VH-VL binders against TRIO and F-actin-binding protein (TRIOBP). Designs and how they scored, part 1

No score or structure here was measured in a lab: all are predicted.

Target 1, 110 residues: TRIO and F-actin-binding protein (TRIOBP), of Homo sapiens (Human) (q9h2d6r1778to1887)
Amino acid sequence: LNFKKGWMSILDEPGEPPSPSLTTTSTSQWKKHWFVLTDSSLKYYRDSTAEEADELDGEIDLRSCTDVTEYAVQRNYGFQIHTKDAVYTLSAMTSGIRRNWIEALRKTVR
Below, numbering starts at 1 at the first letter of every chain, in headers, positions and changes, except where a header shows other numbers; antibody chains are not in Kabat numbers.
F, E and O stand for the ipSAE by ESMFold2-Fast, ESMFold2 and OpenDDE, each averaged over both directions (binder to target, target to binder). V2 = 0.75 x the mean of E and O + 0.25 x the DockQ between their complexes.
[cut] stands for letters that were removed.
The coordinates of atoms that the task and the answers printed are left out; those that the model quotes come from them. Centres of patches stay.

## First folded at step 4 (VH-VL)

Design c8 (from c1 with heavy chain H100R V106E; framework fv_daxdilimab)
Fold by ESMFold2-Fast, scan of step 4:
Structure c8 (fold): chain C 110 residues (1-110), chain A 123 residues (1-123), chain B 110 residues (1-110)
Amino acid sequence: as target 1 above (110 residues)
Amino acid sequence: QVQLQQSGAEVKKPGASVKVSCKASGYTFTSYGISWVRQAPGQGLEWMGWISAYNGNTNYAQKLQGRVTMTIDTSTSTAYMELRSLRSDDTAVYYCARGRTIFGVETYYFDYWGRGTLVTVSS
Amino acid sequence: QSALTQPASVSGSPGQSITISCTGTSSDVGGYNYVSWYQQHPGKAPKLMIYEVSDRPSGVSNRFSGSKSGNTASLTISGLQAEDEADYYCSSYTSSSTLVFGGGTKVTVL
């Protein structure tokens, strides 16, 4: 069952924990995607039409998630999804959108 | 109940050093950082730098680089700020303030503040 | 001088709304959504009123609101009350990974 959907941006390359502050990153590294939260993963698509067609751009396995935390980025409101083997850096358009995503992700990982 | 308790007022001569302490209580010390902000009499706020209680990483205002050192003692939940080569224009109230950290990376707002420590530099 | 520009003073009568501007550049206010506002009464430490442009901490009256357009952030106090008389400072993260404050605005309740 889908718990949350929305537009966000993700850094093209995942990092390793702990990641440094992103104060000089190029905006060309950020990719805007349509995100869909399920009970086991965070999937992302080019747009909602691609979601209907099941054309996946990427997926984060939340079963390996160790933490979800706020993270400073150059623009917008950043946060990270930490897994056992990678760190994914995301950006939401407002602080409220970020807070809602972090809450939904942490609830899913429980 | 979050509290930041600062050391008492100090009077120093030009060229001396001062070390101000900030004892934290009421939260997990290592989940946050401490920023230092000063305010000269009748003037505005000036950010001096930040230290992570998670890993001891520091970031100082460029103007103060070389004169300031920030440290922590996790066993006592205390942060310290030492300012060297004091000048008369270092006379100010020095505040410590709590900032959230993300795995040792500084954040950019301060939700709790100490009461301030007046440091007077005069000959 | 201060890194961020605020008016020196703003005044209003009880019940009115007032707005305080905080103007920077694309390397601080315009480049990041990390703007905070602090209230300081004489002889006291600053108190966080707004963080990340528009978020309000628990315990801060909903009469206080924040916004940003381009290089200018704004704090609005609606239903002005006597206890709102204080100095107000804006703060922003910078591209140098530092924090800067505005010069402060004295709010007078007439």
Scores: ipSAE 0.005, ipTM 0.606, lowest interface PAE 12.3, mean pLDDT 84

Design c9 (from c1 with heavy chain Y108W; framework fv_daxdilimab)
Fold by ESMFold2-Fast, scan of step 4:
Structure c9 (fold): chain C 110 residues (1-110), chain A 123 residues (1-123), chain B 110 residues (1-110)
Amino acid sequence: as target 1 above (110 residues)
Amino acid sequence: QVQLQQSGAEVKKPGASVKVSCKASGYTFTSYGISWVRQAPGQGLEWMGWISAYNGNTNYAQKLQGRVTMTIDTSTSTAYMELRSLRSDDTAVYYCARGHTIFGVVTWYFDYWGRGTLVTVSS
Amino acid sequence: QSALTQPASVSGSPGQSITISCTGTSSDVGGYNYVSWYQQHPGKAPKLMIYEVSDRPSGVSNRFSGSKSGNTASLTISGLQAEDEADYYCSSYTSSSTLVFGGGTKVTVL
């Protein structure tokens, strides 16, 4: 199994592919969550206590994932999870954290 | 593997136009963008603009706006840069460079570069 | 003038560590994590050494590292070697969705 956990931010509303956002000046739409990668989905919670209680804030179904790519965002290190129907934009605090998440996600969509 | 092959040196008179080509190979051309960067003799690098090979979107440096045009030919995996109304201070080596782009949205770094095309503008 | 400020030259002895600064504003270096560094040997095309402040492309020695504090990005070369003698340029994305370069720094290995 492919389990990874950590803090990241996600843009509140998923976009339609392709999703241009070159002039984003506000970070007010970003929501920080505790993310948990499983064998079929990326789940996110308010915090690790909510994970323990299984109180889910949201979930991305990775079975429909077509690609995971780096993406420019203001501040921090962004990437996108592309699915058949939507594009999710996420941000990690360091380039290393982003690199590790992209690697783990790509292993899952094999 | 990845190669960007540029056209040969050009000598032009002031007021003329020059069109430099950059033929890409070894990767999926339409998944990346091409930036153009020039360097006058003994001077530093100057960004001119970029073009997405995905959708042909362009963005040019303000000082070159109105004088520069960037195009692509996806059938030959070739990018072109045309500079018009040439002046002596346009004498430079012109480089094409591959940039990461997501569906033609943005390019901010260049991982492979052509060897450069010298353009000399003299009267 | 160049939009980003770099020292004209930096020198060091083999085995020493040197650092090159690249100073911009909050509209470029300070506003985004999209700083890259390029190495150029005489008569050659530039080579990407660092992208997105601190990431190294495959094949670039870990002797090269990047960082940023406020409006200033830095390239550090540890274990300086004769082949590191070259011109180094920083580049940054801007709030106008354009790119700018620094004036370049000549590194001399004594």
Scores: ipSAE 0.000, ipTM 0.583, lowest interface PAE 13.5, mean pLDDT 83

Design s35 (from s9 with heavy chain F59E; framework fv_fezakinumab)
Fold by ESMFold2-Fast, scan of step 4:
Formats: structure tokens, C-alpha cells, sequence
Structure s35 (fold): chain C 110 residues (1-110), chain A 119 residues (1-119), chain B 111 residues (1-111)
């Protein structure tokens, strides 16, 4: 069952949050993907055709998720998915889209 | 300085195909999505689709699916839009435009390529 | 047919204020997607004028301002000048169409 789909950007490597600036200072590239939220994971694809073919670019296991929080990033509306072993930084186009994604993700975790 | 240089005007017969190019310079070509937007004479702007130059992934407006193909050549920083089975109502100026993917906005535009479809 | 609704024309005299509306729906502006505005001078490509509802790119005068409320957005131009005579387009994203959408455009005539 897919709960939510949409375009967002993600830093290409999970890692430690940037220091006290609260904005991304990472040297990693932002990558735009088509995200699909399921009951156990957040999957992302290069586009909708890749989703139809189930050709993943990546997947975040939400069963290991400990928290989902807002996080300041460059120009867009960022948030982080914290798992037991990694932190994923994502960016949504608007504050409303970010709010909706955070709500959906928090509902999925438990 | 960011520049998007498009190929020259084309005149085609109904049923033919046209391929328009957009050569990018002044930025990292693979770092930004490239969109195609058209404008019929005296009419408004209409989104056709985009290509991710890094992955080669594409997305097309429903109206154009099955008729449009977007490709790129990263070695020459050039994006292409091919439209097949042309109709007279495909007559338009076709623009390439770079998306600032942080804002999902078209921050730089090519000057446009006029495609005329006539019998 | 354009997905976002704009008036086809607006006019004003030099020095006046004009506003251009952009009306969407629950799947685009109403869903929280940002609105961007482009200026198209006669015979030229569109140029980014306002992004992210209310932000100006470097080089755009503060006479141009944008706002968004509910399912609609507006572009305000104060201190109208002859060189502002152009077509203006709003643009957003539509989640149901999974695509980028434009308004039909507004022709501004400076009298």
C-alpha cells in the first residue's frame, strides 16, 4: 500500500548533520528523485518509469527509523529521517509539502 | 554566465518528426534538470517535459506521451527534444529552460526554436 | 486550456500600481506548491521575475512583488513604467497531473 508519492531531493550519502549552522554545509550533491512511501520503507526512483519497472535508486528502511524532524537546508524546506545507523537529509519544494511528508512518515514509523 | 543555445528554425510537413537541440554552458550540465516548454503563436506557455541530464531519466506531460522523446549528450552538454507525428497545431516556439531544482523553477531560458508545421 | 487562470489583459498608466491574479486549485497552489512568475517582453524568451511566491532574483526591481494565499497568487507592479509592457505568466506544479503548469498569461499594456 503506497501512502504518498512525490518529487523531492536527497543528499546522495547519509551522514552526520552539519554543525551549528543548521543549513546544509555538505559537499554532497543534491539529487532529485521520485519518492514512494510504503508501509515499511521510503523508496526512491530516478523517475516514474523506473517506479513502474521497480528499478530503485535507493530505499530508506523505516522500521529502523527513530525520528523525523524539520531541518534547515539551502533555499528549500528540509527535513531529516533519523535511523539507528544513519541520518538522511531531504528537501521538499514548500513548507506545506514538507509538513505533509513529515506527518506521513511519522504515521508510518508506528 | 549561464547560456542555453538552441538550434535554428524548422519547417516540417504533417506526420514528420523534428529534433531540437539545446547546448548548455556556464554551469555543470549534469547538476540541473532541463525542461522543454512550447508557445504557439499568440498563445501561452505549455510544459512539454523534462530530462535529468545526470541519469537520462525523463518525464513528459500526458498530452505528449508517446510522441515526444528527450535525450542528452553529456560530452557536449546538449539536450534534445524530438517530437514525432507532427500536426499543424504543434506549430510553436520550443524553449529549453533550466530548472533550479532547489526551487523547482525555470531560472534560465533558451531563446527558442520556431517549428512550423504546414502542408 | 491553461491549468492556472489569469486575466487575459491588464492596463495602467505610468506610475500606477497594477496587480495580476493567478488562480489555481487544490492539486496545485492549494496543495502548497510555490508560484513563480515570468516576464516575456515582445519577441523574447520568458525571464524569471519572481520565484518561490515572493522572492526576487538578483536584478529584478522591488517594484515587482509576489504573494500567495489559499488557491491563488498575485503579482503586484508598482510605479509602472513603459518598459514593463509585456506578457506575465504564473507557474506552479500540479500533483494530480504530475507536471508543471502555467497560467494563460496576462498582457500588460502601459497606457
Amino acid sequence: as target 1 above (110 residues)
Amino acid sequence: QVQLVQSGAEVKKPGASVKVSCKASGYTFTGYYMHWVRQAPGQGLEWVGWINPNSGGTEYAQKFRGRVTMTRDTSISTAYMELSRLRSDDTAVYYCAREDYGDYVFDYWGRGTLVTVSS
Amino acid sequence: QAVLTQPPSVSGAPGQRVTISCTGSSSNIGAGYDVHWYQQLPGTAPKLLIYGNSNRPSGVPDRFSGSKSGTSASLAITGLQAEDEADYYCQSYDSSLRGYVFGGGTQLTVL
Scores: ipSAE 0.007, ipTM 0.596, lowest interface PAE 10.9, mean pLDDT 84

